# Ledger of designs, part 24: VHH binders against AFG2-interacting ribosome maturation factor (airim)

Target 1, 202 residues: AFG2-interacting ribosome maturation factor (airim), of Danio rerio (Zebrafish) (Brachydanio rerio) (q8jhh5)
Amino acid sequence: MPGSALLSLQQELRRGFEALKAAKDTFDGGHAECQELVSSLGNLAPQLKALKQVQISETPLSGFPCLQQRLHYKLSLAVDALLAKLAEKMAALQKVWDAFAQQVFTVVQLYEKNTDALDISVCVSRSAVCPSVSDMLEWLQDADRYYRLQLMQSRLLLQTLTPTDLTSMETAPNRWRSVRSARQEERIADALCQVSIFLETE
Key: E = the ipSAE of ESMFold2; O = the ipSAE of OpenDDE; V2 = 0.75 times the mean of E and O plus 0.25 times the DockQ between their complexes.

## First folded at step 18 (VHH; framework vhh_nb_b201)

Design u02 (from q01 with E102L K103S D105E; at its last look DockQ between E and O 0.76; V2 from the best seeds 0.00; counts 0 for: pae E 4.4 > 2)
Fold by ESMFold2, look of step 18:
Structure u02 (fold): chain B 202 residues (1-202), chain A 126 residues (1-126)
Amino acid sequence: as target 1 above (202 residues)
Amino acid sequence: QVQLQESGGGLVQAGGSLRLSCAASGFTFKTYWMGWYRQAPGKEREFVAVISWSGSTYYADSVKGRFTISRDNAKNTVYLQMNSLKPEDTAVYYCAAGSIPLSYEELYDSGSYDYWGQGTQVTVSS
């Protein structure tokens, strides 16, 4: 029952889901890498707190001038290095989302351009190898909204991370874990599973 | 061209306060350290305070607890809030910026910074 407009739309849907698959792989890895960096920050925060509380002139180390200042500087450089790596990883994630979002925009624009050539019977038709056009469009748009919100939440959390707010650094690993939604990520995985055969056809 | 422009200097009574500002323009890269140095007549330029682009701060012992450095990365501006000023704080204050992280020892060496302002006079009278 599909016409030329449907075949063109199906081709763009394939490109959209291939982009989603690539984006999901990159986001899963990138967020895991960011989690590791944030956990390292969380480990440095107690050390900086302890250093601020030490009166070195009353310890066995009192024979090492400037020890407190040098240790504080060394730990603070480690914090800055981790923050710089986090900024780099976030920029990479932004780039991946920008590419995926553009593909979703392209598919939706193609659908809207061809509304007259498509009807509800064609758009809701499905088989074991091809989910409906309506479902596939919905899944791509839902994934786009999820990644957009996840990036926004991650950026807001990053803005709280500073060497002068040790409590924020110490609690950051738990807050970073809570940015991700297991339910939404399962929905994306389910969508990719449901389109798997569709992606293998021309 | 990279330019650093200080403002906020002047004459103040001992115990008083001043806030210095330094706006940076013409950068094509992130400045890792921005900071303040000062030079009294007949003396070498000395370290006052520095802040990294991510907010780590360090102060000379002579100003700890009295001076606060801060940074607005959106405006590429660094500030120095100077409280409880003493006559010993009288100097020309220079804004400095560097694109590379400095070692602890390099913080105290004015030759380690890439860019400098023209300076602003701070005079503290008794």
Scores: ipSAE 0.159, ipTM 0.547, lowest interface PAE 4.4, mean pLDDT 82
Fold by OpenDDE, look of step 18:
Structure u02 (fold): chain B 202 residues (1-202), chain A 126 residues (1-126)
Amino acid sequence: as target 1 above (202 residues)
Amino acid sequence: QVQLQESGGGLVQAGGSLRLSCAASGFTFKTYWMGWYRQAPGKEREFVAVISWSGSTYYADSVKGRFTISRDNAKNTVYLQMNSLKPEDTAVYYCAAGSIPLSYEELYDSGSYDYWGQGTQVTVSS
């Protein structure tokens, strides 16, 4: 019975890490796409600033009726479109990580339910081909925590972006980039590397 | 069911202030431009103000500097702060919702808006 519990747990751990791998890939791609959108948004800020500072009526373009308003509108529409797209992408990423979080929760619950059946020595034991159950659980939970935080911070950042605060828009690309932690992501990558053999074995 | 419910109208003396509210339901509020129109007796409905999803605002020349449109996406509500009211501002004020994208000209065209409220009466006495 103890052996059966361990096998079940290992199977769920495999599912967890497969889910992590998939979610990570999706996140990396999605984040990169968002970076481009945020960069585009950042580029609109100087244009809006310039437009606010110029009096079209005093330029050779004064012959164009409502040109300043039209230009402002066009830029505003572009801002809205970018923000909408960002929101959509973030929502999609949230769904992906929610699914991953659920898998992590399942693994943790399974572990907790089988604590009496699992020998602690077995749970902390490791081999050259298989990390310990304890380590794998920690890695999954750490990944879950990291990406939850990342998504929250990213969403918070996006919520602060408005054409009424052009400075915020202008600095958004750098702030977006800074939300991610290279260190944490490297840790996740290392974890995935460490479980690679484990994932290949049934 | 789509609903736009205006409130905050009433009688006010010239030079006074009112704040109109429009509570929206039944559609994705944050993806719509929200606007205010008004119609005085015997006159055509006219544009007052509109606010984009992100907060960009546009005003009729007649209300510019006196009226302020704002929105709270969390509350699905759009507001019209009206200051320095004039007798000429007397009208029924209507809340309107328009989907994106709109052309610039369409912002000022009542036919471009998808949803309308029932209106709230604003009367400014001399």
Scores: ipSAE 0.512, ipTM 0.792, lowest interface PAE 0.9, mean pLDDT 92
ESMFold2 (binder alone), look of step 18: mean pLDDT 83; pTM 0.849

Design u03 (from q01 with K30S T31R K103S D105E; at its last look DockQ between E and O 0.84; V2 from the best seeds 0.00; counts 0 for: pae E 3.3 > 2)
Fold by ESMFold2, look of step 18:
Structure u03 (fold): chain B 202 residues (1-202), chain A 126 residues (1-126)
Amino acid sequence: as target 1 above (202 residues)
Amino acid sequence: QVQLQESGGGLVQAGGSLRLSCAASGFTFSRYWMGWYRQAPGKEREFVAVISWSGSTYYADSVKGRFTISRDNAKNTVYLQMNSLKPEDTAVYYCAAGSIPESYEELYDSGSYDYWGQGTQVTVSS
């Protein structure tokens, strides 16, 4: 019955890495889409600054009542529209991470339930066709931790974005670029490459 | 089921302060601008203040500098801090939620708002 425990664990590992592949695809695309939206927000900040500093009485526009308020309102509409789109993208990322995190939890729980039946030498064994159970568990847990951190940092950044804090809006595109770690992204891509044959063998 | 419930109204002497709250339920704040309107007896409903989801604020000229609107999106609550109150501020104050107004002029049109509270009375004595 030890072979049954290993087969069950291998099946859950496959589900975990399929979820990781889906999560990586969604996070790569979602981060890029959010970058465009955050950059648009950053471009609105100089316009809001310029409007705040305009002395209408010294311009050819001084004869237009409420002009400053009308222009400020238009820019604020643009900010709200971009933030709404960002909220939708963040909700989509949250759902994908929830599914992935659940798969990681399931695999770890199954492993812990079966530690008595799983020999340590089997868990560290590897071949050209199949990475060790130990490596695969580590890769899933590391990816889960990384995406959790990335999502948390993204939420904190977006919470600072208001038209009343123009410095936060101006710096947001650079801060958004730094949310992702190139090193961690490479580790996830490497793990998916190393399990590709394992995923083929059913 | 959408509900807007105002609180914090009452009687106050001229020059005093009062803080109104509006608790909202049954919708997401990310789709709505929140505002306050008031109606004195025998008068038309008047725009007071509005706040966007992201925090942009707009005020009627008659209250600018004295009133402050704010919101707490985590608690689904909008506030109106009213300072330096005048007898002319006496009215029923209504919390409102509407789709994002398309123009600055529409802030002053109460017909642009989808949901209204029951109102809370503010009375400022001489």
Scores: ipSAE 0.279, ipTM 0.658, lowest interface PAE 3.3, mean pLDDT 83
Fold by OpenDDE, look of step 18:
Structure u03 (fold): chain B 202 residues (1-202), chain A 126 residues (1-126)
Amino acid sequence: as target 1 above (202 residues)
Amino acid sequence: QVQLQESGGGLVQAGGSLRLSCAASGFTFSRYWMGWYRQAPGKEREFVAVISWSGSTYYADSVKGRFTISRDNAKNTVYLQMNSLKPEDTAVYYCAAGSIPESYEELYDSGSYDYWGQGTQVTVSS
């Protein structure tokens, strides 16, 4: 019975790390795309600022009726389009990580249900080819916490972006980059590397 | 089912203030431009104000400096703060929602809006 419990747990752990790998890849791609969109927003900010500082009526372009308003509208529309796209991408990323979180939850629940059947010594034991159950659980939970926080922070950042706050828009690309932690992501990558042999062995 | 419900209308003296609200449901509020129109008796419906998804605002010349349009996406509500009201502002005020195209001029075209409220009466006495 204990052996069966361990095998089941290991199988779910494999699923968890496969899910992590997939989610991470999706996130990396999605985040990069979002960075480009945020950068585009950053580029619109100085244009909006310039437009606010110019009185078109006092320029050679005064012959164009409502030109300032039209230009403002076009820029605002561009801002809206970018923000909408960002929101969609973030929503998609959220779904991916929600699925991963659910898998982590499943693994943790399975572990908890089998606590009486699993010897602590077995759970902390590790080999050259297989990390300990304890370590693997920790790695999955750490990854879950990291990306939940990252997504939350990213969404909060996006909520601050509006054409009425051009400074926020201008600084958005840098702030977006700062949401990610290279250290944490490296830890996740290391975890995936450490379980690589484990994932290849059934 | 799409619904736009206006509130906050009433009788006010000239120089007074009113705040209109429009509660929206049945569509993705944050993806729509929200606007206010008004129609006085015997007159055509006219543009008052519109606010973009991100908060950019546009006003009719007749209300500029007196009216302020705002929105709360968390509450799916658009507001119209009306200050320094004049008898000429007397009308039924309508909330409108639209996915407005790239043409600036279309902001002022009622045909550009997809959904409309039933309206709320605003009466400004002299």
Scores: ipSAE 0.525, ipTM 0.809, lowest interface PAE 0.8, mean pLDDT 92
ESMFold2 (binder alone), look of step 18: mean pLDDT 84; pTM 0.857

Design u04 (from q01 with S56T K103T D105E; at its last look DockQ between E and O 0.84; V2 from the best seeds 0.00; counts 0 for: pae E 2.9 > 2)
Fold by OpenDDE, look of step 18:
Structure u04 (fold): chain B 202 residues (1-202), chain A 126 residues (1-126)
Amino acid sequence: as target 1 above (202 residues)
Amino acid sequence: QVQLQESGGGLVQAGGSLRLSCAASGFTFKTYWMGWYRQAPGKEREFVAVISWSGTTYYADSVKGRFTISRDNAKNTVYLQMNSLKPEDTAVYYCAAGSIPETYEELYDSGSYDYWGQGTQVTVSS
């Protein structure tokens, strides 16, 4: 029975790390795409500022009726389009992460249900080819916490982006970059590396 | 079923204020531009204000500086704060919802809006 419990747990752990791998790739890609969109927003902000400072009526373009309004509208549409796209991407990333979080939850629950059947010594034991159950659980939970926080912070940042706050828009690219932690992501990558042999050996 | 329900209209003295609300249902509110139009007796319906998805606002010249359009996406509601009301502001006020117009001029075209409320009467006495 104890052996069966351990095998089941290891199987779920494998699923967890496979899910992490997939989620991480999607997140990294999605976040990078969002960075580009946010950068585009950042570039629109100076244009909007410039437009506000220009009196078209005092320029050679004064012959074009409502030119300032038209230009403003076009820029506004561009802003809206970018924000909409960002929202869509964030929603997609949230779904991916929620699925991963659910898998982590499943693994943790399975562990908790089998605590009587699992010897602590077995759970903390490690080999050259297999990390300990304890370490693997920790790695999955750490990853879950990290990306949860990342998504929350990213969403919060996006909520601050409005056409009426051009300064916020202008600084958004840098703020977006600052949401991610290279250190934490490296830790996750290391964890995935540590379990690589484990994942290959069924 | 798409519904736009206006409220907040009434009788007010010149110089007074009113706040109109429009509760929307039956469509994805946050993706629509929301606008206000008004129609006085014997006159054509005219543009008052519009607010984009992201909060960009446009106003008719006649109401600029006096009216403020806002929206609450969580409540699926658009508002029109009307200050310094004038007798000329007397009209039935209509809430409208539309997709993003392609051109600036389309913002002012009633044909650009897909959904309309039943309207609320605003009367400003001298």
Scores: ipSAE 0.382, ipTM 0.739, lowest interface PAE 0.9, mean pLDDT 92
Fold by ESMFold2, look of step 18:
Structure u04 (fold): chain B 202 residues (1-202), chain A 126 residues (1-126)
Amino acid sequence: as target 1 above (202 residues)
Amino acid sequence: QVQLQESGGGLVQAGGSLRLSCAASGFTFKTYWMGWYRQAPGKEREFVAVISWSGTTYYADSVKGRFTISRDNAKNTVYLQMNSLKPEDTAVYYCAAGSIPETYEELYDSGSYDYWGQGTQVTVSS
């Protein structure tokens, strides 16, 4: 039943792109929140460096017991709190993309189950208002791959940050913003624009 | 139920090494500070080392440079690598967990830790 298989596939494609549109907006806000947390982390690194180099015994503060250890603890606690918040934000973003990835998996599985019923010329057909099935499948898979790679790169960056590598902490804000690719995100936005009429139809 | 289970203790000659493990279950391991205390016969339980969730470490002066605390948050496990062991390191070693102490002084206070393991014996012979 070629016509039934195509209609089912188109319905799942609509769900996939609606999920992508909603998730993209939420993900962009979450990444911006993480950027602010990483910037705060970057500001703590110079303070830890300065504390390591100060000889408090040679200052007017030498009369305060354990001052260097107490200051180090407070700064390390702030680092710990920021890294914990980043881990929570990353886990939340992962859940958003897990839901999108499941939708992509569903539409790909539906396509694969129906390859014998789908004629290739129908799958590559396109019009001014409806992209081909092949293009839409490719765009969903490309978006899934991009965000999955971005999340992986973000986690690897954050997992290498320790209070013992203060240069890595200082450079983290710049490295965090470089994880996103403007080119890839423009391609995703273009795909969402190209499917806009397809999403509006019954 | 919160459970901490130590392992890796034993008898070792002075200058030797041991690695202790503490497997944690029944709570969110990521949000707790984990540490090691030890108690020699007839003595009070003393601080050895603690590690924050993010990996910041603190050590008793008596073990600095010889012991290394680490954690694997994916396995909910904390480790204590003990090198260059001395007979004075002989004790029962306890794993401890608690929420983040608010002050540096509370870091060393055993009352800041809510959960304790059963202990593992480390004996260093001369």
Scores: ipSAE 0.295, ipTM 0.670, lowest interface PAE 2.9, mean pLDDT 83
ESMFold2 (binder alone), look of step 18: mean pLDDT 84; pTM 0.852

Design u05 (from q01 with S56D K103S; at its last look DockQ between E and O 0.07; V2 from the best seeds 0.00; counts 0 for: pae O 9.1 > 2, placed apart)
Fold by ESMFold2, look of step 18:
Structure u05 (fold): chain B 202 residues (1-202), chain A 126 residues (1-126)
Amino acid sequence: as target 1 above (202 residues)
Amino acid sequence: QVQLQESGGGLVQAGGSLRLSCAASGFTFKTYWMGWYRQAPGKEREFVAVISWSGDTYYADSVKGRFTISRDNAKNTVYLQMNSLKPEDTAVYYCAAGSIPESYDELYDSGSYDYWGQGTQVTVSS
């Protein structure tokens, strides 16, 4: 029969997967919201670049400085507002990942604390309704690593959005779309499906 | 707390050049509009230049074509390259930072800036 260490670990695994469900829901929504903001930057960047280039020449439009300056201001305001909203959304995603990562850390620590009370045959055993402890630990650690890398890639992308190179803003919508891995998202969905009965039983 | 520290001032011969730097601390994720003002003895502070987060620049007519403002957001630093300096440019130069102005008319107003540096003296000799 499974020891008390196994039952404690299984309970902590349930908390881990509940945290993963919550994190996935928030990350899916947050990525979509950021995609909208980044797409708006992509639409504004060519106009701001063209107006900035004309401003530096000054010769063809000397008769219309107020209109051009007002258009410049409106576009600059829109870009700055979008960047501020992106920073806010990124901070919110960081908080969600921090909570999930802490839960994964807790599960791994509990497993490592109890390795002498668990043996390989118990850890790899599975049933029709309960994946093995080894599989569940692997899935949580893989998801944690994926979200950590996704957040890192997102922050690096935002840092490339520089006021001197508006081409980076113009290409950002496609680069943002690529931050998520379809394969990794499917693996997380599969893991959540495979633990669904495990979560329902306790 | 946001703090601004200017550097690069000094004595320069007319026609010469100086580059002012303003290092900002406490800026984490807010897009500040940053600029330079100057104050000659017995005068009010006057607008020199401002730059938005996106890199848009605006200049006072008296310095346009001679001064260039730029920023490095990774270093939280704004620069003022001052070329073809005149004795009339002699002043204490202040770095300023503020949140996005509510209207276009506020773009140049000193009241739009929440934070100010201590100033750096620029003296242009004849």
Scores: ipSAE 0.087, ipTM 0.481, lowest interface PAE 5.4, mean pLDDT 81
Fold by OpenDDE, look of step 18:
Structure u05 (fold): chain B 202 residues (1-202), chain A 126 residues (1-126)
Amino acid sequence: as target 1 above (202 residues)
Amino acid sequence: QVQLQESGGGLVQAGGSLRLSCAASGFTFKTYWMGWYRQAPGKEREFVAVISWSGDTYYADSVKGRFTISRDNAKNTVYLQMNSLKPEDTAVYYCAAGSIPESYDELYDSGSYDYWGQGTQVTVSS
């Protein structure tokens, strides 16, 4: 029975890491897309500032009625469109990570249910080809925590962006980049590397 | 599905007032210019009034000072307040929606509007 419990747990761990790989890839792609959208927002901010500082009526464009208002409105709509797109992408990313989180939860629950059947010595045992159950659980949970935090921070950042706060908009691209932690992502990548052989063995 | 539904038309005595409403659905209302046109029996459809997405208003000379066009973006509705009505104002009134034109001259061209309502009858008796 103990052997069966361990095998079941290992199988769920494999699923967890496969889910992590998939989610990470999706996140990387999605984050890059969001970066482009945020950059576009950053570029709109200077345009809005310039528009506020210019009197169109005093320019060669004075022949165009209400041009300043039209341009302002158009730019504002562009901002709103970008924000909406960002929100959509973030929601999609959230769903992906929620699924991953559920898998992590499943693995943890399975471990807890089998605590009596699993010897602690077995759970901490590792080989050259297989990390310990304890380490793998930790890695999955750490990844879950990291990306939850990232998503939360990213959403918070986006909520601060409005057409009326141009300074916030201008700084948004840099702030967006700063949400990610290269250190944490490297840790996750290392974990995935360490389980690579384990994932290939059934 | 795009819909423009006019209401508020009817029979009124000369010198009276009516308020027309046009409820819009199926498109992003706030990004459109909204206009009113009218067609009297045996006559061509003619421009009455238009309101831009920014709230700028333009009127035909025949209704200037008597009619007021307004919009409520929250309700996706455009209005035409008609005061001091005359028998010559008798017509079917149509609501129209158009995207942002490249020139203001396009606002007076019925061909520049993308969507039209079915119209509401306004009859002014002498």
Scores: ipSAE 0.012, ipTM 0.262, lowest interface PAE 9.1, mean pLDDT 89
ESMFold2 (binder alone), look of step 18: mean pLDDT 84; pTM 0.852

Design u06 (from q01 with T31R K64R K103S D105E; at its last look DockQ between E and O 0.59; V2 from the best seeds 0.00; counts 0 for: pae E 2.7 > 2)
Fold by ESMFold2, look of step 18:
Structure u06 (fold): chain B 202 residues (1-202), chain A 126 residues (1-126)
Amino acid sequence: as target 1 above (202 residues)
Amino acid sequence: QVQLQESGGGLVQAGGSLRLSCAASGFTFKRYWMGWYRQAPGKEREFVAVISWSGSTYYADSVRGRFTISRDNAKNTVYLQMNSLKPEDTAVYYCAAGSIPESYEELYDSGSYDYWGQGTQVTVSS
């Protein structure tokens, strides 16, 4: 009976870490793609600032179309296109993380429902090829918390990006690089390495 | 489907002011440019002003300096503050939304916008 509950929990833990591995791959790629987009946005900000400064310093040109308005429009299109791409990337990351978070909830629920059938010494036991159940649960919950906070911080940063605050746009590439925590990324990578044999075992 | 509802039109004497509002509903995840066109009797629909989702604004020459467009993205609402109104401003004012035209010149082409409101009458007496 205890063996059956442990096998069920181990199966859900495998699904949880497989979901974490997929989520990490998506987040690594998504952050890199967003870095490129944010860098492009940062390069547009000084161009918009320079063009807006000329409009303020000159008598308005008569007629339509005019060169200054056409250039401003072109830059504004580029800003909105980059912001739209960033929003799409954030939506995609949210969907992947929502799936992972649900899997973490599922494995925690299974553990809680079977705690009477699971011996505490088995749950904390370790082997050369299998971390303890308690360690694996902790790592999944820590990863869930980290990526949820990272996603929230990313959304907050992107909400500040507007043509009316060109300084915010110029500083965005540096601020985007700071969204990820090297320490937390290392912890997730270490957890995935420690469960690698467990994931291969049937 | 996106629905647009204008309000704030009416009768005003030359030199007066009006504030138009356009409430939008049914938005998808797209970030629309929104704006105002107007149509006087017997004339084609004419560009007035547009604002990007992120806040960039563009105006027809005939209203520059007198009209101000703004938006509140939390309420999905755009506003048109119309000051120093002239009899030539008399028209039905339509709220529009859609994907932004690929060129500045196409801002003046009403066929570039996907969604339109019912219109609100603005009448400026001489």
Scores: ipSAE 0.343, ipTM 0.702, lowest interface PAE 2.7, mean pLDDT 83
Fold by OpenDDE, look of step 18:
Structure u06 (fold): chain B 202 residues (1-202), chain A 126 residues (1-126)
Amino acid sequence: as target 1 above (202 residues)
Amino acid sequence: QVQLQESGGGLVQAGGSLRLSCAASGFTFKRYWMGWYRQAPGKEREFVAVISWSGSTYYADSVRGRFTISRDNAKNTVYLQMNSLKPEDTAVYYCAAGSIPESYEELYDSGSYDYWGQGTQVTVSS
């Protein structure tokens, strides 16, 4: 029975890390796409500022009625479109990580359910080809915490982006880049590397 | 079903202030431009103000500097703060929601809005 519990747990751990791998790839791609969108927003901010400062009536373009308003409108539409796209992408990423979080939860629950059947010594034992159950659980939970935080921070950042705060828009690309932690992501990548052999074995 | 419910109208003296609210339901509020129109007796419905998803605002010349449109996406509500009211502002005020196209001029076209409220009466006495 103890052996069966361990095997079941290892199987769920495999599913967890496979899910992590997939989610990470999706996140990396999605975040990069969002970076481009945020950069585009950042580029719109100076245009909006310039438009606010220019007196069209004092330019050779004064003959065009409501030109300033029309230009502002076009820029506003562009802002809205970008924000909408960002929101959509973030929502998609949230779903991906929610699914991953659920898998992590499943693994943790399975572990907790089998604590009486699993020897602590077994759970902390490791080999060259297989990390310990304890380490793997920690890695999955750490990943979950990291990306949950990343998503939250990213969403919060996006909420600050409005055409009424052009400074926020201008600084958004840098702030977006700063949300991610290279250190944490490297840790996750390292974890995936460490479990690679484990994932290849049944 | 889509609903827009205006409130906050009433009788006010010239120079006074009112704040209109429009509670929206039945659609994705944050994706819509929200606007206010008004119709005085014997006159056609006219544009008052509109606010974009992100908060960009546009006003009719007749109300600019006196009225302020705002929105709370968390409450699915759009507001119209009306200051320095004039008798000429007397009208039924309507809340409108639309996915506004890319034409600036269409902001002022009532046909550009998909949903309308029942309206709230604003009366400004001399």
Scores: ipSAE 0.452, ipTM 0.767, lowest interface PAE 0.9, mean pLDDT 92
ESMFold2 (binder alone), look of step 18: mean pLDDT 84; pTM 0.853

